# Ledger of designs, part 1: VHH binders against UPF0159 protein Ta1429

Every score and structure here is a prediction.

Target 1, 206 residues: UPF0159 protein Ta1429, of Thermoplasma acidophilum (q9hib2r271to476)
Amino acid sequence: EKVRLIKYSNEREEMQKVLALLMYPFAEDASGIISRIKAMELSEASAILERIRDLRKNRRMKVGRPFEAVNYVFEVTTNYGAFRDLQRHRFLSIVRKPLTVSYGFDVPPIIAKMPDLSEEYAEAMKDAERVYRIIKERYGAWIAQYAVPFAYRYPVVFTTNLAEATYFIELRSTPQAHFDLRDIAIRMYNEIKSVHPSLAGIIKFV
Unless a header shows other numbers, all headers, positions and changes below count from the first letter of the chain; Kabat numbers aren't used for antibody chains.
F, E and O stand for the ipSAE by ESMFold2-Fast, ESMFold2 and OpenDDE, each averaged over both directions (binder to target, target to binder). V2 = 0.75 x the mean of E and O + 0.25 x the DockQ between their complexes.
Where letters were taken out, [cut] stands.
Atom coordinates printed by the task and the answers are left out, and those that the model quotes come from them; centres of patches stay.

## First folded at step 4 (VHH; framework vhh_3k1k_2)

Design s1 (from k1 with A33S)
Fold by ESMFold2-Fast, scan of step 4:
Structure s1 (fold): chain B 206 residues (1-206), chain A 122 residues (1-122)
Amino acid sequence: as target 1 above (206 residues)
Amino acid sequence: QVQLVESGGALVQPGGSLRLSCAASGFTFSSYSMRWYRQAPGKEREWVAGITGSGGLTSYEDSVKGRFTISRDDARNTVYLQMNSLKPEDTAVYYCAADYYEGSGLYPSDYWGQGTQVTVSS
C-alpha cells in the first residue's frame, strides 16, 4: 500500500487554530484568545498539547472537536477491500479513478502463507488482468473495471481531519486490525508526524 | 443494529404487477444507496435495480429496464420496487441491500435483507 500526504498547513498556524477553538467555550472574548495564542512560542503551544494528550486515558476517549479543524489531503493506493473501510471512517473522497490493474494486487494473508495457493492466486490475477486489458481496449476503462478483482490496488485521493485521523490510526494500528489497514494507519501516522510533530502527539495509542 | 426487512412478495400471473417494499433501520438511510437483487433456484444472485442516496438517481439491469421502477421514501426509511409486465423469468427471491458507496451495480452491498419470494406462473 502507498500512502502520500499531498496537502497540509503550517504547523504553528494549525496549533494556534486548535488552541483558540479549545479555549472558546471558556472565554468571553475571542480576540483576546487569538492575540495571546499568536504571541505564544511554539514550545509553549507544544507543552499545552502534551497536557491535553495526557488527559486521554484510553483510545475510547476521543479527541475534542477542535482537532477537526486540522485538515490533511492524502493519496492512498490500496485494494478495494481496504478502500471500503477507509470510506466507512467518513473520509471525504475527492477523486477516484475506475478500478485498474496498473498498481498491482494484494494476496490475502491466509493464501500468502500457502505457497501452492499463493502461486495459483497470482496466476488467477494475471488472467483477470489479461481480460481487463481486452475489455479496456474495446470498451474503455469504466466498463473494464467490472473485470478487476478486488485484490487489485488503485489510487484514491481523500481528505480527513486530525480528529478522524486519530480515531482511524488508533483503531487500525492495533494488533487485531486487518494487516492492510494497519499498514495504512501506521503510514498515515508517520506522514502526519513528519510535517506536524507536535500535533501528531495527540495520536497517543499507536 | 442494521435491519432491512422486505415485504410484498407473492404469486402472480405473467403480465401482472407487484410492488416490493424494504423497510430500513439502524443507519442514516438517506446517506446510503439502496439496491434490489434477486436469486432464482440454482442460479447466482444478480443485481436488479439501484437508487442513489444523494439524489435518487436510478439504474437497472437490462432485462428489467422499462418494466421495473425503483423509488425511495426517505421520510419512511423505505425503498420500493414496482414490478410491471412480470414474466416467468422474474421468479426469484428478491433481496434488498444497502451500500455506503454510491453507484448501483458497481460495488458489493454492505447490508442485506432476508429476502421475499416472487413467483410468476400461470
Scores: ipSAE 0.000, ipTM 0.090, lowest interface PAE 18.1, mean pLDDT 78

Design s11 (from a12 with T52R)
Fold by ESMFold2-Fast, scan of step 4:
Structure s11 (fold): chain B 206 residues (1-206), chain A 122 residues (1-122)
Amino acid sequence: as target 1 above (206 residues)
Amino acid sequence: QVQLVESGGALVQPGGSLRLSCAASGRTFSEYAMRWYRQAPGKEREWVAGIRGSGGLTSYEDSVKGRFTISRDDARNTVYLQMNSLKPEDTAVYYCAADYYEGSGLYPSDYWGQGTQVTVSS
């Protein structure tokens, strides 16, 4: 499975936006808040976000709506079954390619631990790939996709926001989560943290 | 906007090495994430490697990890793919792509090159 963050905005500007939205309901006017936030050092803004992190006692306490203003576009290469589970988290799919055999397949963990079953599973996948190639040669990739088992990986692009990403990552990075979704959740967290280390601090229960 | 031109594709023996280059022209190159894709005959185009604009964070497809290295030279507006321990399965047309992380670019990538052919055989 692969997860790549392909679209995001400048962290300082996103932090200023989130802080302005957080402060706006409690202030007399927006211009005073914006002026204060623009003058704020990055370290001060990060300290405020860290205090907000501390206010969340557990994953059931959602981050506030201002964090919905921070948007990310991800490219995920995973099997179709895992992708269907991702859609239950309200991710907006932007682009999907036809199902294909070009990106390999995932062996369920219980089967992967049993060498004989793992080899039989791989042979079944090779058989499906042969059928896929025959159909693709005669009828093209969009028709051939119907021969692709759910175990095969394919790339999808979806968008999310920091609030939804926090919910997904905290829920799916737990030991009880399915392996495929846990791996995706942890990789999404690492991608966000790599570009937005201060904002990633709001993702507390990883 | 960005225009991309790949080079470095060649015939190489199994176990050999190649370095592909992708030269970019147009607006500020350093603002763009750069990616390599490949397409073998009869197969879909697949992602191979990526490198972000600022920060230089890299990512790789599992089958090339440890063998391929992506790097960039922002002063020369060029991205490279160093390919080591090449296998016949690496035979493909390799494409360079650019995407603007900050802004409203379109996915999967804003700009694509024309491709460069890599053939791994004896």
Scores: ipSAE 0.000, ipTM 0.107, lowest interface PAE 19.1, mean pLDDT 77

Design s12 (from a12 with T52Y)
Fold by ESMFold2-Fast, scan of step 4:
Structure s12 (fold): chain B 206 residues (1-206), chain A 122 residues (1-122)
Amino acid sequence: as target 1 above (206 residues)
Amino acid sequence: QVQLVESGGALVQPGGSLRLSCAASGRTFSEYAMRWYRQAPGKEREWVAGIYGSGGLTSYEDSVKGRFTISRDDARNTVYLQMNSLKPEDTAVYYCAADYYEGSGLYPSDYWGQGTQVTVSS
């Protein structure tokens, strides 16, 4: 699977947490906020989130720090080049594996459309895999990883919060974004929406 | 996972036409790049034509350009090779091959048909 959501929290509790943090600057005391939010109907809470969505006119207008309190753990399997672009968003990597040839590789779209170049590219990958196996047998996987071309897919587990996810998804789902990251962004959005349909509404520019 | 069956090979006279078909069984046919290859007796297998998923980009070996046309019907899981103005040099066993558009197969392609014989002679 290219993108898998492996950990998330109960949506109602996360919504209450976000609303409490949104109200905090305008309230007289923190304990009173919690009581008011617990008494709130789910439909009222959802309406507030929809209004916040409507106030954002473009992706440069951030959703605000309260949304950093909602966390997700994802596993993404992608080529190393795309992973480096994910790193620019500063997601926390929890579990790392050495680069490997076990998950296949991606052929750049321009090369994939040209049979001569596609065949030469695949043959180069085959040669690299042969070298990888020789090194792995003698020196182990951690040293052999240096023989793995960036085209090979790399699984990584990372944590993101809803504010970071919103920024990433809105930026990388645009037509101008690199295809691999756009596909990842759309899949992450669909995973969040499947478990948190109300909170996913804050992700406006998909 | 993917099974390919070619059909349409026959004996034809020079200048004749023939349409080859390749029927595929599998769940994600539309994601596969499809190619035609041929092998004449005593020669290496050579690429003839390709068609790529998502848009129908096509490519051809120089000796067949303008004479052969590759097409696909994703609803029927079939790829075709229309061969016009056939020459004796086109005599070969024709094979279809499938690989994922994003390069998930190994080269040479892991999914090959059994071939269909085309003979061009009077």
Scores: ipSAE 0.000, ipTM 0.085, lowest interface PAE 19.6, mean pLDDT 77

Design s13 (from k1 with T52S)
Fold by ESMFold2-Fast, scan of step 4:
Structure s13 (fold): chain B 206 residues (1-206), chain A 122 residues (1-122)
Amino acid sequence: as target 1 above (206 residues)
Amino acid sequence: QVQLVESGGALVQPGGSLRLSCAASGFTFSSYAMRWYRQAPGKEREWVAGISGSGGLTSYEDSVKGRFTISRDDARNTVYLQMNSLKPEDTAVYYCAADYYEGSGLYPSDYWGQGTQVTVSS
């Protein structure tokens, strides 16, 4: 699976947290905020989020800091080139496994357009897999990773928050964005929406 | 297929009035919040007005408050923007969008229309 949401919190509790943070600067009594939030119907909370969405005229208007309190852990399986582009987004905390041949490889677009070169490229990758398996059996995965060509995909685990995810998704879901990053952004949006449909509403420009 | 079709755009003199309509098809209209956006030449698209799926909540950009009124007719799958006291600064292409369903979970579904031109000039 290219993008997998592997950790998230209960949506109602995350919504209560965001709403409490939004209300805190204007409240005289913290106990009053807690009581109000606990008694709030989901439809009322959703209406507040809808109004916040309406106030953003364009993607350069950031969502508020309270949304930084909603956290997600993702696993993304992608090639080295796309991974380097993801690393340019400095808000990600990244953990990775040893490079491996288990997730397939991507053929660069220029090579994919040339049938003879594409076939030669695929055969070279198969040969690299054979070498990888021999090294892995003798010396283990951490040493074998040095035989893995950069074309091979591997899983990367990273953490983000809803405000940072909104920025990334809105930036990278545009048609002119790198295809791999656009696909990752759209899949991240769908994963968040599947578990947090109300909170996902803050992601407006997809 | 999902469609949003705007109509009602015209040339109007300053101080005049205009009513825009947006006819929706291909989705459960009554479940979605509806919005109006506008884009003037050389400018970014900006939000103008919004109405909830229930119709109970409306919201407006500050520059149009008191002059514009958004409403909906769920029986006809249509959202309206009544524009009064029009100014030259209101000249833009106006777009209809469907964002959310009302209730216990938002579904962000940004369906967009093709736009209708409003020109305010003497």
Scores: ipSAE 0.000, ipTM 0.085, lowest interface PAE 22.0, mean pLDDT 77

Design s14 (from a12 with G50A)
Fold by ESMFold2-Fast, scan of step 4:
Structure s14 (fold): chain B 206 residues (1-206), chain A 122 residues (1-122)
Amino acid sequence: as target 1 above (206 residues)
Amino acid sequence: QVQLVESGGALVQPGGSLRLSCAASGRTFSEYAMRWYRQAPGKEREWVAAITGSGGLTSYEDSVKGRFTISRDDARNTVYLQMNSLKPEDTAVYYCAADYYEGSGLYPSDYWGQGTQVTVSS
């Protein structure tokens, strides 16, 4: 799977945390806020988040720092070129496996439109796989990765928060964005929405 | 930073066995691909075995296949080289090495240990 959500927390507890952080600057008693929020119905919490969503008129108006407290761990399987673009976003940590030939490769669209070049490209990839296999057997995967063409896909694990995910998804889900990043952004949005439907509402410009 | 410390080298008789250990400190051990090298008197350093940090895949130099086994214990931040059926030509200083990528994975670092002497002789 191209995008997989590996780790997330219970939505009600995450919503309570965000609401507590949002209310603290206006609070007379911090401990009292926690008690009130715990007693709040999910529908009441969702209504408050919806009002905050409505205040964002465009994607330049960033979500507030309280949303940085909601954390996600994703695994993304993509080619090295797309990965380089992902690294420009400030995800909190990145852990990756060595570059590998095990997850297939992407053919650039201009080459895919030309049958002769597409075949030649595929043959070059098979040649690179043979070299990779020999080096991997001798020196292991970390050294063999230097033989892997940038067209090959590999899995990367990263941690992000809801505020950073909102920024990335809204920026990269537009029709004008590079296809690989757009596809990743939309899949990330759908993964978040599937586990946190109320919190996903803050991701407004998808 | 990463530090590697090898241990377990000794003088053994032909046909004997030894287990070498390499203890890593400094960074998350599971991020490292680990390798063993050896250098015999008058020869260049040669690769012996490797184990990946990601999937535990192993690879070996042809001359040691079937006799040596590389393994790791990530809970103890240690990689092992089990050497069986030792031959005089296995006599060498054995070195542990780690491949590590800092942060974004764009800046690989190679860390080496100080080595441990293995002598196979009557």
Scores: ipSAE 0.000, ipTM 0.092, lowest interface PAE 18.4, mean pLDDT 77

Design s15 (from k1 with G50S)
Fold by ESMFold2-Fast, scan of step 4:
Structure s15 (fold): chain B 206 residues (1-206), chain A 122 residues (1-122)
Amino acid sequence: as target 1 above (206 residues)
Amino acid sequence: QVQLVESGGALVQPGGSLRLSCAASGFTFSSYAMRWYRQAPGKEREWVASITGSGGLTSYEDSVKGRFTISRDDARNTVYLQMNSLKPEDTAVYYCAADYYEGSGLYPSDYWGQGTQVTVSS
């Protein structure tokens, strides 16, 4: 799977945490905040989040720091070029594997539109896989990775928070984004929305 | 049978203007958002401008805002890119593309043209 959400927390608990952090600057002490959020119904919490969404007029207006407290762990399987650009968004890369031929490869768009050239491209990739397997057998996967064309995909596990995810998704879901990153951004949005439908409402410009 | 054919690329001096055209056939043109992309030597393909299927909404890459204008003529199945105040940095092959779903995050574009060369130099 191209994008998998592998770790997230209970939405009600995350909403309570965000609301507590949003209220903190306006409270006399922390005990008052705790009492307020315990008394708050989910519908009231959702209404506050919708108001915050409405206050953002464009993608340049950041979501507040309280949304940095909501964390997600994703596995993304993509080609080396897309991965290099993805890393520029300050996602914390937790673990990576050496470049490999096990997850397929991406065909450049110009080649993908030409069936005969696409088939020749696939044959060239198959030849690279043969070389990869010879090197891997003798020297192992970490040396063999240098024979892997940049078109091949590999999985990376990384963490992000809701504020950074919002920034990435809103920036990279536009038609002008690199096509691989645009697809990743939309898939990340859908994964977050599936587990946290109320919190996902803060992601406005998708 | 689906075709996008770009034209209008030329050599022009800095500060000059060009109008690119893209003639479409083989699909229901009015149902598709139309886009312009460009690719300079050694660089990745970059989005330049988009116009929705209704012809009402346009969007532009920041470096071309105020200089380029995208428009369409659905009766003639043609999209245009009017390029003003051209800079050497605008030198690239310009590609026309069509997408059924506008702004949805889809990739790659459904249909692509072959490109037309724009060179901005003395």
Scores: ipSAE 0.000, ipTM 0.077, lowest interface PAE 21.9, mean pLDDT 78

Design s16 (from a12 with G50T)
Fold by ESMFold2-Fast, scan of step 4:
Structure s16 (fold): chain B 206 residues (1-206), chain A 122 residues (1-122)
Amino acid sequence: as target 1 above (206 residues)
Amino acid sequence: QVQLVESGGALVQPGGSLRLSCAASGRTFSEYAMRWYRQAPGKEREWVATITGSGGLTSYEDSVKGRFTISRDDARNTVYLQMNSLKPEDTAVYYCAADYYEGSGLYPSDYWGQGTQVTVSS
């Protein structure tokens, strides 16, 4: 399952935004907050984020609302079954394509361990592709999508914020979670860490 | 336009050390965040480490934290990955990637090298 971060913002600016929102309830006016944050060294900002991380004792202690201001756009290419589970989360889907056979299919781990069953599974998928192509030729891709088995992958683009991503990643990254969603969660975590190393520290229970 | 060339890959014994280099050609190297990725046979490409441009923030994938160190030399347009306490599981082709430091925009703005092979075995 492929996960790609396709849009994000400058980390220093996102950190300044989060810190401003965190300090707002305790300040007499907003202008003083802006001046202080603009002057803050990156090391000071990172230290504050580490203290916030340390205050979270378990997954049930949510990150604060200020972290909802940090936004990400992801493309996820996964099987339809995993996509149905992903849709239950509060991610806003921007665009999707009709279900298709063009991106391959996933073999469940239990079947992948058995060579004979794995071969039969792959052959059944290839047979489904033949039916899909016949329907697509006559009726187009939007009708043909109804012939695509749950095992086939397709891409979807969605938005999330750092607070929602933290919730999803911490919930779905355990070894015992549904295997499709665990891989998506770990990939999302790594994508966020690769562009926002300081902010990713808030994602504590991976 | 930036081009990246990795080097330093070798066969090494478990517990050994190795330093990878990634040389960048082109302009404004100091403005790019630099990353290392790796890909083992039959597996997806995995992020390993990041170093941001100015400010020197570093981040690591959990399985390499404490063993690997990423660093950069902006005067030489080079990023390094120091790998210590190597394990057979670290066997992979290692790639470096560059991303514009401003950190805004589309992820596909990354530039990639061709990779360097690291093998950890006895």
Scores: ipSAE 0.005, ipTM 0.376, lowest interface PAE 10.4, mean pLDDT 80

Design s17 (from k1 with L57I)
Fold by ESMFold2-Fast, scan of step 4:
Structure s17 (fold): chain B 206 residues (1-206), chain A 122 residues (1-122)
Amino acid sequence: as target 1 above (206 residues)
Amino acid sequence: QVQLVESGGALVQPGGSLRLSCAASGFTFSSYAMRWYRQAPGKEREWVAGITGSGGITSYEDSVKGRFTISRDDARNTVYLQMNSLKPEDTAVYYCAADYYEGSGLYPSDYWGQGTQVTVSS
């Protein structure tokens, strides 16, 4: 799958953590906050999150630091060019495998519109795959990666938090964003929403 | 040649303790994150604990948090798993693994050991 959510925590516990951090500046001690949060009904917690969402008028207004406490581990399978753009968003703990030919490749849109060039492009990719296979069999994947064109997709694992994910998704889900990053952003949003529907509400400009 | 060799697995009673060791050779140990995984009979392999190469930052699966402690000795190229308050549910083959890149608890590792059997039974 192009975007897969690998690790996340229980939503109610994550909401309690965020709310405790939001209340901290206004409370006398941490134990009192924890008692208040545990007594809070889910509807009350959700209303607070909705109010925070409503206060943000545009993508330049950051979600608060408490949302950095909600962590996600994603696997994204994309080409090297898109991966380089992802790196600009300060995702933590990047784990990658050597470049590989096992996940297919992306054809640039201008080439995809021209049948003759598209066919030649695909043939060049297949030729590179044959070279990759030979090198991998003799010298291993570590050396073979240097024969892999940057058009090929490969999986990369990164960690992010809800605040960083909100920034990335809101910036990159716009119609004007790079095509590959827009697709990734929308898929990340849907993954977060599927496991954390209340917390996903903070991601406003999708 | 890269090698990871686990030791310390044994039969122990519920509530007992064990320390597992994993001796590494053939790579720059201090640059690798080290992890412990386990596989119980009839179940899939699960991540147990991890420790980073750079700062010794540790992480644990929820069911072992507070009972298990991962640590490393870079001078001896060894990673340890101290297991306290053992339960029958902890019975499994325990594997150590090495990852050049950090941040993976659910991904296949770069290098794997052969495993060491831990049995918790009365």
Scores: ipSAE 0.000, ipTM 0.093, lowest interface PAE 19.3, mean pLDDT 79

Design s18 (from a12 with L57F)
Fold by ESMFold2-Fast, scan of step 4:
Structure s18 (fold): chain B 206 residues (1-206), chain A 122 residues (1-122)
Amino acid sequence: as target 1 above (206 residues)
Amino acid sequence: QVQLVESGGALVQPGGSLRLSCAASGRTFSEYAMRWYRQAPGKEREWVAGITGSGGFTSYEDSVKGRFTISRDDARNTVYLQMNSLKPEDTAVYYCAADYYEGSGLYPSDYWGQGTQVTVSS
């Protein structure tokens, strides 16, 4: 599976926004808070976020609502079975494509451990690809999608926020029956960390 | 609404066998993946077995492979878990889950049963 971070905002600006929202309940004037936050050194802001991280003792303690203000757009390419599990999370799907064989397929780990079943599985997938291509040529991609097995990878674009991403990553980064979701969760974490290293610190249990 | 009801849980001796059933009501599950999970006291819920509607492929957690068999009877909207050579470590509440599409098929959902208790002890 592949995970791409398509859209994100400047980290300094997102940190300033989160800190302003965290401080807002304790002041009457939002503009005064924003001015102080803008003047804050990045190192001090990072220290505050790390203190917030340290206050969370386990995955069940959610990050606060201010972190819902940090938004991301991801493209995830995964098999249809894993995609159905991914949809249980509060992600807004923006762009949809018909199911396709163009992105390959995943063999469940249990089947992969059995050489005979793994070989049968791969041959069944190749046979399905042949059927798919015949139907696609004659009837088009939207009809052909019905011949695509659940094992084939499906690209989807969705939006999420830092609070929901934290929930998903912490829940799905542990070993699960769907190893695909664990891989997706870890890759999403690495993508966020690569662009927002300070904010990614709030994702503690990964 | 779709409802899943597990049955067949019981107290058995080590080395014994049990067959769990999961009956779906309201809609057919012939095209949907069906799965079994279990949760022992103080542990996380873990996946046990799965079966697809298409191609009849099955998959199992390593600890139960060779001992448990998942199957389905689509005419009865039922999935089964045949458990053989039971061990004390298999003691858990067993849950059935189905991937089901609501409305136009654009909103896939997981449906869970209430669970059935399996106890393996002498």
Scores: ipSAE 0.000, ipTM 0.094, lowest interface PAE 19.8, mean pLDDT 76

Design s19 (from k1 with L57Y)
Fold by ESMFold2-Fast, scan of step 4:
Formats: structure tokens, C-alpha cells, sequence
Structure s19 (fold): chain B 206 residues (1-206), chain A 122 residues (1-122)
């Protein structure tokens, strides 16, 4: 599986937005909040985020709704089995294609540990590809997708926000989670951290 | 040939403690991650605790963290679940499960036990 962060906003601007929303319920002057936030140093903003991180004692304590204002667009290429489980999270699919054989397939771990069976599995997948190509040429890609085994990968573009991403990453990064989803969760965390190192700090239980 | 046999289930009063055991045979135990699941009447089976094949890492569902402890004895092919501060909501059939690899999510656990009943009530 492959995870790419396609779209994100400037970290300082996203932090200012989150902090303004965090302060909003406790202030009577909205213009005063805006002025305070614009004058705030990045280090001061980061310290506030660290305090919020420290207040979360466990994964059940959700990050607040203000973090829903920070948005990310990801492309994830993974097998259909992993995708079905991924879809139950609150991600908005922006674009998807019919299932296809063009991106390769994943070998189940139990099979991958047995070289002889792994080879047979790969040959069975290649045979499924031949069937897929025949159907696609006669009936088109949308009908051919029904011949694609769960093991085959396909790309999906989806959008999420920092609160949803935190929930997903903390839930799916545990060692006992499904390997495919754990790998996706860790990659998403690393992508967010690479562009938003301060905001990524709110993702505590990874 | 492969077997997972749970034991230790009993009726316990709230606040009590209980230790479940799962004896494994028919596979290379040390190479498998071991997990405990539970299922209450009318509810879905849920994951409770896990321990890696090396025994180096343990994980718990949030509602049992701090109360339950998973451990393993590879010399005896046994995994344990120590349950403390038991609550009525812990009442369920507890299942032991083994995963050859902590893997792809394309399949459920490789091997399952028959379950052992834990009832927490006065």
C-alpha cells in the first residue's frame, strides 16, 4: 500500500484557525480573539497544543471539534479488503475508479511465509488477471471489476480532518490491528507530521 | 491437530479477580501472536488484549487497560489473562486466538479456542 498527502494548508494558518476556535466559547469579543491569535508566536501556539495533548489521558478522550477545521487530502493505494474496513471511518471519498488489476496485489501474510504456496498464489492472481482482461475487452471496466480478487490494490482519493485522522491513527496504529490498516495509519501519521509537526503532536497514542 | 483450550472461567463477585489460561498445541507457539476476545450475549465478539510472538509488546482495549494483564509462557505453550477489579460488564465468553503473523487484515485469526464463560455478579 502507498499513502500520499496531496493537499494541506500552511501550518501557522491552520494553528491560528484551531486556536481561534478553541478560544471562541470563552470570549465575548471575536475581533479580540483574531488580534490575539495573529500576534501569537508559533512557540506559544505549540505550547498550548502540548497542554491539550497532556490533558488527554487515553484514546477515548477525543480531540475537540476545533481540530475538524484542519483538512487533508490523501491518496491511498491498497487492496479491497483493507479499503472496505478503511471506509467505515469518516473519510469523504473524492474520487475512485472501478476495481482494477493495474496496481498489483498483496499476498496474505500466512501465505507469504510459505514460498511454495506464495508462488501458487501469485500464479492464481495472474490467472485472475487474464479473466479480468477478457471481460474488460468485451464488457468494459465497470463490469470487469467484479472479477477482481480482494487482494488487488486500487487508488482512492479521500479527504479527512485532523480530528478524524487522530481517531483513525490512534485506533489503527496498535500492534494488534490489521497490518494493512496499521501500515496506512502510521504512514498517514508520518505524512501529517512531515508538513504539520506541531499539529501532529495532538496525535498522542501512536 | 491444532488446539487452543481455554480454562479458568468462573462466577466471581464484582471487584474480584480471575486468571484465564489458554493452552496451545499443534503449532509453533512462539511464532504466533496471541489474543483474547470476548462475546457477551447478543453482542459482537470484541478484542480484549494481545501479546506479540516475542512477548515484547502488549495491547489492551481501553475499558480493560489497567485492570487486565496479558502474558505468555512459551516454554509451556500457554497464554494468560489476569483480570482484576472485575465488573458486571465484563461478563462474557472469553476466547483465545492465535495469529501466525500480525498481518494483512485479509483474514481473521488463524486459530480459535472454544471459549470459557466468565460471569461477574453477586
Amino acid sequence: as target 1 above (206 residues)
Amino acid sequence: QVQLVESGGALVQPGGSLRLSCAASGFTFSSYAMRWYRQAPGKEREWVAGITGSGGYTSYEDSVKGRFTISRDDARNTVYLQMNSLKPEDTAVYYCAADYYEGSGLYPSDYWGQGTQVTVSS
Scores: ipSAE 0.000, ipTM 0.086, lowest interface PAE 19.6, mean pLDDT 78

Design s2 (from k1 with A33T)
Fold by ESMFold2-Fast, scan of step 4:
Structure s2 (fold): chain B 206 residues (1-206), chain A 122 residues (1-122)
Amino acid sequence: as target 1 above (206 residues)
Amino acid sequence: QVQLVESGGALVQPGGSLRLSCAASGFTFSSYTMRWYRQAPGKEREWVAGITGSGGLTSYEDSVKGRFTISRDDARNTVYLQMNSLKPEDTAVYYCAADYYEGSGLYPSDYWGQGTQVTVSS
């Protein structure tokens, strides 16, 4: 599977936003909080986020609502079966292409353990691809998608926020999670960490 | 302690061949899925090949199919990557990785080696 973070904001500004929202209930006014946060050293802001990380004892303790203000747009390329599980996480799917054969397919683990069945599975996929190409050429991609087996991968673009991403990553990175979702969760974590290393610290149980 | 130690990386000309080895210690090797990954300069680390502990099932990234062969020797706790018909785009640091298996370990792999450099150049 392919996971790409395609939109995110500047980390310092996102950290300042989260900290301002965290302090807001205890402030005399919003402008005072904003001034304090803007003057804050990056190291001090990171230390506060680390303290928040340490306060979470387990994944059932959700990150606070302020972390919902940090937004990410991801493109995930995965098979349809894994996508059905992803949609249970209430990610807002903005854009997808019609189901297609262009991104390859996944062999289910039970079939992959049986070399003869694995070979037959691959042949069946090639046969389906031939039918897909014929239908697409004559009737277009939206009709041809109905010939695409669930094993084929396709890209979907969705939005999430740091709180929801934390919940998904911590739940789906466990050893018992479906392999495809575990791979997506860990790749999503790595993408966030690469652009927001301080904010990624809130994702504790990965 | 768990260790994975890669060897066999070298400079070769296009069309050449190399065999990479990864010696494992500190875990029950035969129970683990072994994988090879590579990372070219300025690129993301990408999966290349895998071989399961149960049944020795092999899998490959499309760009290396027919050119690379993964194999294992459980008596010697070693996994191999035979690389034939090498191309300049195969230039990368190659990493050995171990997972208990799909469905029980975490991805990326549970254990990683330090890597071995393969350079394909004239």
Scores: ipSAE 0.000, ipTM 0.083, lowest interface PAE 21.3, mean pLDDT 78

